# Designs tried in a protein design chat: VH-VL binders against q9nrl2r1430to1533. Part 325

Target 1, 104 residues: q9nrl2r1430to1533
Amino acid sequence: GGVHELSAFEQLVVELVRHDDSWPFLKLVSKIQVPDYYDIIKKPIALNIIREKVNKCEYKLASEFIDDIELMFSNCFEYNPRNTSEAKAGTRLQAFFHIQAQKL
Key: E = the ipSAE of ESMFold2; O = the ipSAE of OpenDDE; V2 = 0.75 times the mean of E and O plus 0.25 times the DockQ between their complexes.

## First folded at step 19 (VH-VL)

Design cc18 (framework fv_nezutatug; at its last look DockQ between E and O 0.85; V2 from the best seeds 0.76)
Fold by OpenDDE, look of step 19:
Structure cc18 (fold): chain C 104 residues (1-104), chain A 121 residues (1-121), chain B 107 residues (1-107)
Amino acid sequence: as target 1 above (104 residues)
Amino acid sequence: QVQLQESGPGLVKPSQTLSLTCTVSGGHIDYGYTWHWIRQHPGKGLEWIGSIYYSGRTDYNPSLKSLVTISADTSKNQFSLKLSSVTAADTAVYYCARGPYTSDNYYMDVWGQGTTVTVSS
Amino acid sequence: DIQMTQSPSSVSASVGDRVTITCKASQSISSYVAWYQQKPGKAPEPLIYSASYLYSGVPSRFSGSGSGTDFTLTISSLQPEDFATYYCQQANSFPLTFGQGTKLEIK
């Protein structure tokens, strides 16, 4: 629609997406590229999905929004060992998120 | 808005198994995060017992590992602690807690109110 | 295991005082330290994570600093509700470990 002021959730998602370490989280993991991912991760989620939920006003509480973001990070650390590029990116992005989330 | 509540018998006899349950409300234990058990002997500091991740994977304190089992029941949105062969040294307030799932920064951001367990014959 | 040596074990202070509590890690843990406040008969409550970041709702008179092995919690101007026991925790390696605690009492 028209130009409007971003909500706190929208703004934070924009900041997360623009972050240099967002690349593992922008969209769902490809089953073709990672065949065993969905055998391990049972509740997949990504920033594009979270953004869509925000756009649809599906988050009524900040805790619900935070839970989805934390799930996204949890999935990353569950699947990726700590020495991988994905885990390292996730660590930095999560740290950034934790700071920003305190403002919600 | 998550809340944690410990429950279980407050009195356990020596050599028996201590069994506690943490009931989670306002959130789901299979929806990310790390879930912890911590205890505090009377007048003493805090001791980490172990943790369970939303996937079911566990980590235990090596000093207690052989005696501790942590499990989760997603259908009840609970996770539990079992400590076998208890002695008077296991008398403590037991806390369950939640923290973020991380690679290298495991802190507790939500705590239960704690439940007192006394080991006595 | 990583030991967290917390000092002092107890401190008496007055309202308005500046109070500093220290934790020393037995090895470098970067900035992965959390601080908790515990009042008698209550569960610990989180104050600080990652050495220097305050949880929402924590008064700005609380601050944390440090990296590597030396960490500090500071209360710039003590208030009546701040009298409690404080704990540091290293969050970097398993097993997770806490400092011995600092009991902050009214003088």
Scores: ipSAE 0.892, ipTM 0.948, lowest interface PAE 0.5, mean pLDDT 96
Fold by ESMFold2, look of step 19:
Structure cc18 (fold): chain C 104 residues (1-104), chain A 121 residues (1-121), chain B 107 residues (1-107)
Amino acid sequence: as target 1 above (104 residues)
Amino acid sequence: QVQLQESGPGLVKPSQTLSLTCTVSGGHIDYGYTWHWIRQHPGKGLEWIGSIYYSGRTDYNPSLKSLVTISADTSKNQFSLKLSSVTAADTAVYYCARGPYTSDNYYMDVWGQGTTVTVSS
Amino acid sequence: DIQMTQSPSSVSASVGDRVTITCKASQSISSYVAWYQQKPGKAPEPLIYSASYLYSGVPSRFSGSGSGTDFTLTISSLQPEDFATYYCQQANSFPLTFGQGTKLEIK
């Protein structure tokens, strides 16, 4: 990734954070509030972590950035039943992301 | 960029088990995606065989469910197809593919090159 | 299972023609259809997802439309590299199913 790709990653993360359905993804799930989460989800990730990786220039390829965001959604669908508020928010935010990511 | 490559025997005898492997490069098999096997019969359309999720969970085409096993080996970055009791009807080009793990929109964004399997006496 | 029926099975067309391929689902799949292009001897390649969104790098002469059960792929001005077989796929639920394909040939 070049400088234009880093700016695009920053812009996309900002758009994801601003989206109404971002609330389940802003920060890592609390082990105290959700005791079994880390028994099921082995690669936890959240928007704040992804944003930090963008700021540190840790993504060398757009595919690496996309992979982390897809992992974030996949963790949501793996942990949460389909009819939960979290899974429904994930579905809508992922659809938004898929449209935006094709522009990269 | 992620690339998928199928491997396995091109010729299988009737009643044997077809075994294929998909090797993933430029990406990680356990990284938030769904991994698919699809086949294409000679001069015909595409048939979804089944999928394995990054977590190891599987879904199979009901028409093949008792005959199909899909598995993953994270350490080799591979996922595999076994189809038991093959007949001439299983002659096809076999593709592996990747798609995002979604709740309701399972499209496939990367395909392997395909490998031809012939089932013949 | 959701059956996807493509029409026509083949089309003979000339460079510059407008070509329309249709795909009908046996039950509603919202907008969750994908389209693939397959050239002889090659794997399918993604063109369109969610009925109308083009993959990056897909020429703007390709477009898709539809919702519910009826979907259309349109090539507005056919180019020599567009002669291929086209498949639709319902992406909404398992088992995932494909149309039988439409072969687009040189007239």
Scores: ipSAE 0.577, ipTM 0.887, lowest interface PAE 1.8, mean pLDDT 91
ESMFold2 (binder alone), look of step 19: mean pLDDT 92; pTM 0.945

Design cc19 (framework fv_nezutatug; at its last look DockQ between E and O 0.86; V2 from the best seeds 0.78)
Fold by OpenDDE, look of step 19:
Structure cc19 (fold): chain C 104 residues (1-104), chain A 121 residues (1-121), chain B 107 residues (1-107)
Amino acid sequence: as target 1 above (104 residues)
Amino acid sequence: QVQLQESGPGLVKPSQTLSLTCTVSGGSIDYGYTWHWIRQHPGKGLEWIGSIKYSGRTDYNPSLKSLVTISADTSKNQFSLKLSSVTAADTAVYYCARGPYTSDNYYMDVWGQGTTVTVSS
Amino acid sequence: DIQMTQSPSSVSASVGDRVTITCKASQSISSYVAWYQQKPGKAPEPLIYSASYLYSGVPSRFSGSGSGTDFTLTISSLQPEDFATYYCQQANSFPLTFGQGTKLEIK
């Protein structure tokens, strides 16, 4: 394919990735660094995976895209207590996402 | 778009167990959301009953906790409410709702239409 | 539990009027307040989340403000379809709690 303008999904992923609080979400959690993560989180996902799905046009509805983003946040809150840096970053990034998602 | 629909018996006898199901369509309950039950007694305000998250974690209103059980069936894309030992005070319209999975901001962005449950002999 | 004291309980107004509804939380809840509109025989419909953000499709005449303990829902110019009961909700901690409601009636 040729060069084209970013879709709404692509643009939003770019904005999420560039956000200061995206660091917990950029790629899948390392099983080496967090050995019990995948015992708890059964549907892991991250922004790089979502970006790839967008690039492959796997999202036919905005709701599908939103669901994956929400899953990403829910995984964070499921694993990380409220007082962790990851949860705090997630809270701020999710708030940002909810505002942006209203435009989809 | 996602839709929620409550179902169950509209009449329950005192001391019996009220059982309701919320069927979700247009989306999966096996995603990053919180699923709520809320009720409204005739002519009164709204009362939060409890919630279940996609992981199965539940939270209940302390005023009802000993009598309430919320569960989910991902294979049917449903979540359910059971309220035991009902009295006339449990007569209400019961709503299921969806909101974000979050740490600090549990609003409800999608609601079912509600189902009326009457407790009577 | 966090109590949400909503006022007034009822208000009569005319089309075109500016209407303000307030909710006071028993403790600070940051900006974690939602507002709902309910018409007779219908389920509540969400209007505002996080104190000041409108859901998609909600008319711009609706606005929310406040932080900490004091929150306000404002309708800048009432339309016929706005006559309903409104509820605030604290979304910060369990158990989730609602205000008593404000019935907005036509004068």
Scores: ipSAE 0.883, ipTM 0.948, lowest interface PAE 0.5, mean pLDDT 96
Fold by ESMFold2, look of step 19:
Structure cc19 (fold): chain C 104 residues (1-104), chain A 121 residues (1-121), chain B 107 residues (1-107)
Amino acid sequence: as target 1 above (104 residues)
Amino acid sequence: QVQLQESGPGLVKPSQTLSLTCTVSGGSIDYGYTWHWIRQHPGKGLEWIGSIKYSGRTDYNPSLKSLVTISADTSKNQFSLKLSSVTAADTAVYYCARGPYTSDNYYMDVWGQGTTVTVSS
Amino acid sequence: DIQMTQSPSSVSASVGDRVTITCKASQSISSYVAWYQQKPGKAPEPLIYSASYLYSGVPSRFSGSGSGTDFTLTISSLQPEDFATYYCQQANSFPLTFGQGTKLEIK
């Protein structure tokens, strides 16, 4: 982690947040709106949490940052059937992320 | 940086069960990736055996499905392959690999160094 | 199963040459092709995903193209370290399948 790598993490998370398909990932899934989510997903995570971890310099390696983003997508695919709006958004946003992550 | 290392016996007798373990370091199998086993027969190409996701869900090559079990042990940060009733045709270099958990694009971004398994009397 | 057919099986070429390897899928796989380089005694190494995107650290002399069923890997100016076997892989659906490989050797 140098200051250049931390700036790159912030730039990438900002690009993810601004992407049209970020809506399922901005904040943790509400237990009230989705009662069984936390029975299925054991390590919940969302973009606001990842962004806060970047801001607090909690990622020591680029791989730790990438792992949290991949966990976010895998939770989406694990919980949501393929044909849902959430899974389709996740597929498109993950593809965008994979392209951008090669720059890290 | 994540690293994968295969381990297990190099020689297995016909009809026995081949058991291999992939040890993951520099990352966790408890995270949202797909973990694969692939083999390469002598002088031949690559064959995908199967995979396991962080949740324990598995997918197997239909050509091997009744013979293959892939499992994970999160406490040891390992995932394993068992291939039952082996024959000489199962002689190969066995690789473990990682790829992202996706809905439609299953490529592999990290490979182990491979372990040679010979099936012989 | 989706069959991946590579051409040619072997290429003999000199340093500095342009080399093209093709891969044909038995049905449409959109752009879901990966390419790997394997040197003798070593594991495959990722080169390209999604038909045309280079992994970080892969030299820019490597490029990929194609969609649907027809895909190519091109090396624009061979270097000594590029002599290896190359595999395409369809990434679209299980079982994942690989081409039979193309051995690139020094002329």
Scores: ipSAE 0.633, ipTM 0.901, lowest interface PAE 1.6, mean pLDDT 92
ESMFold2 (binder alone), look of step 19: mean pLDDT 91; pTM 0.941

Design cc2 (framework fv_nezutatug; at its last look DockQ between E and O 0.77; V2 from the best seeds 0.73)
Fold by ESMFold2, look of step 19:
Structure cc2 (fold): chain C 104 residues (1-104), chain A 121 residues (1-121), chain B 107 residues (1-107)
Amino acid sequence: as target 1 above (104 residues)
Amino acid sequence: QVQLQESGPGLVKPSQTLSLTCTVSGGHIDYGYTWHWIRQHPGKGLEWIGSIYYSGRTEYNPSLKSLVTISADTSKNQFSLKLSSVTAADTAVYYCARGPYTSDNYYMDVWGQGTTVTVSS
Amino acid sequence: DIQMTQSPSSVSASVGDRVTITCKASQSISSYVAWYQQKPGKAPEPLIYSASYLYSGVPSRFSGSGSGTDFTLTISSLQPEDFATYYCQQANSFPLTFGQGTKLEIK
């Protein structure tokens, strides 16, 4: 139990990182470069943090892992206008994620 | 699995405010989803009332905008509907629902069981 | 506001028949249509999102197609449990709107 789900979480994160549209999501948005981001986004998250949580076995259920990834996309759509490169990348990566996540 | 359950009074008098609450279990309302209220009039189709994003932003059906308020209480894992100045035309089954927050594709993947509200003198 | 018009409003068919239900949007919504099944006294249940993707657990006899303004839900071999009302929903923009429903009755 549990170790099979943890391996699946790692594989899914690797697939997300490898995707061409992962670039807005690899690391947390810089507060220095984007000062207003953290006034709008209250629960920041990024792929490097999710990978670390997988490596530290912090996800006990698939739903916890899925919720963090969905939060990552939701933050992108909440902060970025629809016509931005970030929002368009988020839309494509989220669609890819929904296909890959059906196996969890 | 995420589950949604509507609660509130089943009978409301005309001119009063209808108040409903949706309780979420198996998930958390501030985790990047969009939360919806939909109603179904007797023998008729479905009408979207409004939505609240995980961030607290709201969208309302323009036909109801001045009469509707949707709010969330993250500490109770609930979101609520208030509909003011109700009439018999507001008699319906009321559903809460969830969907992923997307930029352009607002579908609903989880529905509550529904609660019947009758507006009558 | 985007209007969604379903055809037919009601259909009566035999077990084993192929049934199609059409939904027409008043303006282009790309592929952003969802389909729901509602049995009497129950909440709607999701069938299809993005015109053609089945939710997990939905029988493979259900399929969807279309883009732009014209969308179709197909049941390839009607079963007795498919007696229900079916709704399409445009998911593209607010206000979200539903078709008026198609009642499927099994002869």
Scores: ipSAE 0.533, ipTM 0.872, lowest interface PAE 1.9, mean pLDDT 91
Fold by OpenDDE, look of step 19:
Structure cc2 (fold): chain C 104 residues (1-104), chain A 121 residues (1-121), chain B 107 residues (1-107)
Amino acid sequence: as target 1 above (104 residues)
Amino acid sequence: QVQLQESGPGLVKPSQTLSLTCTVSGGHIDYGYTWHWIRQHPGKGLEWIGSIYYSGRTEYNPSLKSLVTISADTSKNQFSLKLSSVTAADTAVYYCARGPYTSDNYYMDVWGQGTTVTVSS
Amino acid sequence: DIQMTQSPSSVSASVGDRVTITCKASQSISSYVAWYQQKPGKAPEPLIYSASYLYSGVPSRFSGSGSGTDFTLTISSLQPEDFATYYCQQANSFPLTFGQGTKLEIK
C-alpha cells in the first residue's frame, strides 16, 4: 500500500465514487432486495467492480473503460423508470462522466 | 474505437422491402448504448428512423412506424433495418449511429459512413 | 413532436469571420441539443452535446450556447475546413428531430 500517482482512470473512478449521485452505482444490486433485477439486466456492473479492474490494469484502452461505465448507466436506465431517484441520480452522474470522459 | 458500417442492396424496387444491416466493430451491441438509424434524402436534411437499445427495446419515428422494423443480432454484433412498401421517397443515404443510453439526452457520438439506397423500377 | 427551426438555411462567409447559427425548439428542451457538421459526401460528425460541451478533438473556435428553446452554434474565426453543412438536433425526447440544416459556403 505505498503512495503512488493515480492514473486518469483511477482518478475518474475516485471522482465518480465521491459524487453525491453515486449511491445507486457503488455496489452490485442485491438479488434479495431486487429479485427481478438479474432477469432484466444480463451484464451487471458497478463502480467497485470497475475500480477493481482499474487496479488490476485490465483496461488497455480508454474506450474499454468508458464502455464499462456506460454499461453501468445503461443498466440503470434500462431497469429504473425516469422518475425514480436512481434514474435521476444516474442522469446527473452520467452527465458529469461525459464531461470528464472527454479528457481521456 | 468503435466503428459502424452499413451494408445492403443499393437498389430496391417500389413496393418491396428495404433491408440494411449495421455491423459494429470495436464494441458490442449488447454492452450498453443506444443504436440508431438515420437517413438523408438527396440534397435534404437528416431524418431519424428509429432506435434500438442494447436490451432490444425499440423506438420508431411515428411517420414510419407502421413500415419500420429494427432488430439486433448479438451473435453477429449487428443491428438491422427493414422498411416495407418502399417508394421513391425512400431513396436516401442511410446511416447507422451509436449514442449513450440516457433518460433524456439522446445524441449520436459515432456514425457509420452511410450507404446509398435507390428506389427505382 | 418537437420541431427544430434552424437559421439561416445558408450563409456565405470568409475565412476569419465570426459565424453564428441558431436553432429554435417548438418547446423547451432544457439543454438537450446536439450539433453536427457534415461535409459533402460524408457522414455527419458530432461537434457539441448538451448544448455547450465540445467533443474531444473539436477546435475551440467552435462553441455552443442556449437553454430552453433558443440555441446557438458559433464559430469565432472561420477556417477553410469549416465550410460545411451544420445540423442541430433535439435530444430530449422521441421522436428525435433535426433542424433543416445550415450550409456554410465560402464568399
Scores: ipSAE 0.889, ipTM 0.948, lowest interface PAE 0.5, mean pLDDT 96
ESMFold2 (binder alone), look of step 19: mean pLDDT 92; pTM 0.949

Design cc20 (framework fv_nezutatug; at its last look DockQ between E and O 0.82; V2 from the best seeds 0.00; counts 0 for: pae E 2.02 > 2)
Fold by OpenDDE, look of step 19:
Structure cc20 (fold): chain C 104 residues (1-104), chain A 121 residues (1-121), chain B 107 residues (1-107)
Amino acid sequence: as target 1 above (104 residues)
Amino acid sequence: QVQLQESGPGLVKPSQTLSLTCTVSGGSIDYGYTWHWIRQHPGKGLEWIGSIYYSGRTDYNPSLKSLVTISADTSKNQFSLKLSSVTAADTAVYYCARGPYTSDNYYMDVWGQGTTVTVSS
Amino acid sequence: DIQMTQSPSSVSASVGDRVTITCKASQSISDYVAWYQQKPGKAPEPLIYSASYLYSGVPSRFSGSGSGTDFTLTISSLQPEDFATYYCQQANSFPLTFGQGTKLEIK
């Protein structure tokens, strides 16, 4: 506990969450709203889950953190056709992430 | 860091099936990436063969689609290429590679060192 | 299929030279272009993605630009280790396709 300087992972998650295109990724997809989602996506993940893992220091390597973020995007593109708002938002957010990830 | 390594027989007879495996280390294929096969005929450029995703979905080059099968074994952290009815035109260095899973921007971030396959009687 | 036409096919240059390689797409592909460097007997290595972004570890003398159909890879000051074959790749549509390559040789 206590106030401390954000780690690189924490800072990047904050930036991702604050991004205008983060709305599809903030929390897990609702099974009620999207009944077939979990029939298609077998490893669901979202930014709130990744943030929690960061806070718990579960990522020992940058590659592990990156893997989860990429999983989050791949889930979006697997479920959503490229012409959907979700896919378009994901494309922009992923591009942003790829730039930031080069600094890790 | 993730590493890719191709393996398989370096010599295949005409009309037989070319079979290669890409072993991934330092990372899991069961994550949000795209896994590619690319080949390069001697002295020539690069040709995309096909790709597989962690979900099992595949995309193939239409010029090779009827002859190509790409599969993945997450338990072994491998994905494989099978090319049937090979001819001398299939002699090449074969590369496996990884890239991001995207909607519309498929580039290769990490490559294997390649394996030479010669088709000869 | 989207065709990627590189020019020139080969170029001779000296250390310290500015070198520009061009790639033209047969149709608009936004900024979905990657560049690779390949040395003899080695696998291609990624240099640039999304037309203008350098991979970590790539020297800053490398740069990429372009959007739509015309793309360029530039080496501002050629170094001995830069003599190789370079490939562009369109990353937007299947089948994924590469340029025919540009062999950069020492003059």
Scores: ipSAE 0.791, ipTM 0.930, lowest interface PAE 0.6, mean pLDDT 95
Fold by ESMFold2, look of step 19:
Structure cc20 (fold): chain C 104 residues (1-104), chain A 121 residues (1-121), chain B 107 residues (1-107)
Amino acid sequence: as target 1 above (104 residues)
Amino acid sequence: QVQLQESGPGLVKPSQTLSLTCTVSGGSIDYGYTWHWIRQHPGKGLEWIGSIYYSGRTDYNPSLKSLVTISADTSKNQFSLKLSSVTAADTAVYYCARGPYTSDNYYMDVWGQGTTVTVSS
Amino acid sequence: DIQMTQSPSSVSASVGDRVTITCKASQSISDYVAWYQQKPGKAPEPLIYSASYLYSGVPSRFSGSGSGTDFTLTISSLQPEDFATYYCQQANSFPLTFGQGTKLEIK
């Protein structure tokens, strides 16, 4: 933890949010629009929740932050078939994240 | 920092079931990663056995599929390998490993130390 | 299944040498290749993912390249700790498959 590490987490979240492929991940999937999502996905998470956790200093280690972002992508791949727009967006954004995360 | 450690008997008799456990520390097995078993035969290269996802779904090497079961115990933060009807050909060093859950890029970023299993009378 | 063929199977080299190891896939796998280093009696250790990206802590003398079917691992100036066996892995589809290994030994 610390102020320098929190700045790095916030910078990375900002870059993820700004990426064109962030649209499936900005906030939690709507139960009304996607009724079966929460039957399949046991640990839902999204970029707005991760950003709030960064703002509240809830991540003590970089690995905790990385794990939440990886969970976000894993949920996308678990729920969405490979040929869907959501899975394709997830693939591209995860690749971008893996490059950016080396700075941590 | 995630660490993986294999455990189980080093000697198994032919026709019995080989059972190994991988204990994970510094991370959770139900937290959005894939967990793998790989083996290395004496003097030979590496062979992927199968994987279990954070969700409990599994994929197996078709060459072993009828003989292999991979399972997870979330409460102990462990995942396990069972290989039935073993022969001398199953003598190998067995590794567990982790990788990110991806759609098309299944690399392994953390490996256990390996455990030697000998199948002998 | 995607077959990965490494060459050479072994190489004898001296400290300071440049070493090149190649890996060929039986079909196109984009850049989804990983490379691992294994020292005697130890587990494999990750070196490179996605053909060319080094893991944190891997010395910059290691580099990878390639796309499609042909991939290369290069050590630009061999150090004593680099004597090991090297494996490529296709990461594109199941079953995951590895090259047969390249043993790099001291001359």
Scores: ipSAE 0.521, ipTM 0.881, lowest interface PAE 2.0, mean pLDDT 91
ESMFold2 (binder alone), look of step 19: mean pLDDT 92; pTM 0.945

Design cc21 (framework fv_nezutatug; at its last look DockQ between E and O 0.73; V2 from the best seeds 0.00; counts 0 for: pae O 4.1 > 2)
Fold by ESMFold2, look of step 19:
Structure cc21 (fold): chain C 104 residues (1-104), chain A 121 residues (1-121), chain B 107 residues (1-107)
Amino acid sequence: as target 1 above (104 residues)
Amino acid sequence: QVQLQESGPGLVKPSQTLSLTCTVSGGSIDYGYTWHWIRQHPGKGLEWIGSIYYSGRTDYNPSLKSLVTISADTSKNQFSLKLSSVTAADTAVYYCARGPYTGDNYYMDVWGQGTTVTVSS
Amino acid sequence: DIQMTQSPSSVSASVGDRVTITCKASQSISSYVAWYQQKPGKAPEPLIYSASYLYSGVPSRFSGSGSGTDFTLTISSLQPEDFATYYCQQANSFPLTFGQGTKLEIK
């Protein structure tokens, strides 16, 4: 809700996008280049989509915003083995997110 | 906002299968979290039983692995525990819990109220 | 399996006291410890994750610290509602394991 909460969502998304480990999460995974991704991941989501939802004021509660960010990370860990660069980036970015989310 | 509620029989006979259900409200079990079963033995600490991921994949405590099944019913927004061949040692308070799906940091941010299960003749 | 050992198992203290509870892991778990408070007849409630980060709504008199194998929960000035049992949990690897608990009682 309110003006301060929407501003906080926007700031947090910007911080996530600027983080060095954001590269697996900026845009949806290409179905053409990774054909099996969408057989495994049923609710794909990425930072560009979350950012647009913030811009359109689609999040009414902080929990809704947090749930989309957590879904993004869980998709990464579900699809990618733990020793991959994608999973390691996800681990670091999620830890950063959990710290920043305390400020919501 | 997210709430978890355990349900199931309070009394189970030895050698039977214990069946418990966790109902989730204020959120969806298929969204992107890890869902846990934990139990607390009388006068003792907490024991992790196992987890089910939002995708349906499971991990179990190796000490219980052959006896435990955790499953989910997305249409009812529920996940369930089945523990076979119970003995008096399985008498405990059973909790369901949620945590983020993480790479290496599995903490639990929401707990159910708990349901007491007694295994007795 | 990673064993978590809490100390002390019980502590008796007065309102206003500073209390420290420790948790020792049998091997390094980085900072991946969580702390829970359980009041009698109630479910555990989350206090701290990643050793030092408070959950929203947790009073600032609670703090956590540590890394590797040695972790500490501190209550800087006990309040009446803080008398409970406290559990640490290693969150690093499966099977997830908990400390045996520390019962904090009114003196």
Scores: ipSAE 0.614, ipTM 0.890, lowest interface PAE 1.6, mean pLDDT 91
Fold by OpenDDE, look of step 19:
Structure cc21 (fold): chain C 104 residues (1-104), chain A 121 residues (1-121), chain B 107 residues (1-107)
Amino acid sequence: as target 1 above (104 residues)
Amino acid sequence: QVQLQESGPGLVKPSQTLSLTCTVSGGSIDYGYTWHWIRQHPGKGLEWIGSIYYSGRTDYNPSLKSLVTISADTSKNQFSLKLSSVTAADTAVYYCARGPYTGDNYYMDVWGQGTTVTVSS
Amino acid sequence: DIQMTQSPSSVSASVGDRVTITCKASQSISSYVAWYQQKPGKAPEPLIYSASYLYSGVPSRFSGSGSGTDFTLTISSLQPEDFATYYCQQANSFPLTFGQGTKLEIK
């Protein structure tokens, strides 16, 4: 394919990835590093997965895209206590997302 | 768009169990959201009852905890409220609602229309 | 529990007026406050979250401010459809709690 203008979903994912607080969300949690993660989190997801879905045009509605992003944050808050760096980063990134998502 | 609809008996006798169901359409309850029950006594303000998460985790109002059970059926895209040993004080409009799961900021961005439950002998 | 003290309980105003509603938390809750509008016989509708962010579709005449314990909802120029009851809610700690409500009536 050729160069084209990014869709709203693509742009938002780029903005999320570039955000300073994206580091907990860039890729799936390592089962080796966090052995119990997948015992707790049943629907794992990350920004690289969401980006791939966007690239494949798997999101037909904005609500579907938003649902996956919210799932990503939910997983973070479910696994990480509120006082952790991961949860704090997630809180800030989610706030940013909620502002940007209103444009969708 | 996501829509929520409460359903259940509008009349419950004292000491019985109030049972309501919230049916979600236009979205799944098995995602990164929090699902809430709120009630409003006639002419009064709003009272949070409890919440359930996609993981099955629940949080309850301590004032009602011993009497409240919230559950979810993802296969039906529903979540339910049971309130045991009801009295006249439990007469209210009952709302189900949805909000984002944020960890420390729980607000309701989508509400059902509400269903009136009267406790009377 | 965190108590949300909302004031005034009622206010009469005219179309075009500036209206301010206040909510005081019994302890600091950062910016974790939401505001709702409720009309008779209807479910509450969300207006503001995180103290100052408007939900999509909410008119720009609505605004929220505050942090810590003191929060304010402002309607810059009241419109006929704005006459309703408004509620604040603290969203930081369980149990979640609401203010007593402010009934905004036509003068």
Scores: ipSAE 0.024, ipTM 0.715, lowest interface PAE 4.1, mean pLDDT 92
ESMFold2 (binder alone), look of step 19: mean pLDDT 92; pTM 0.945

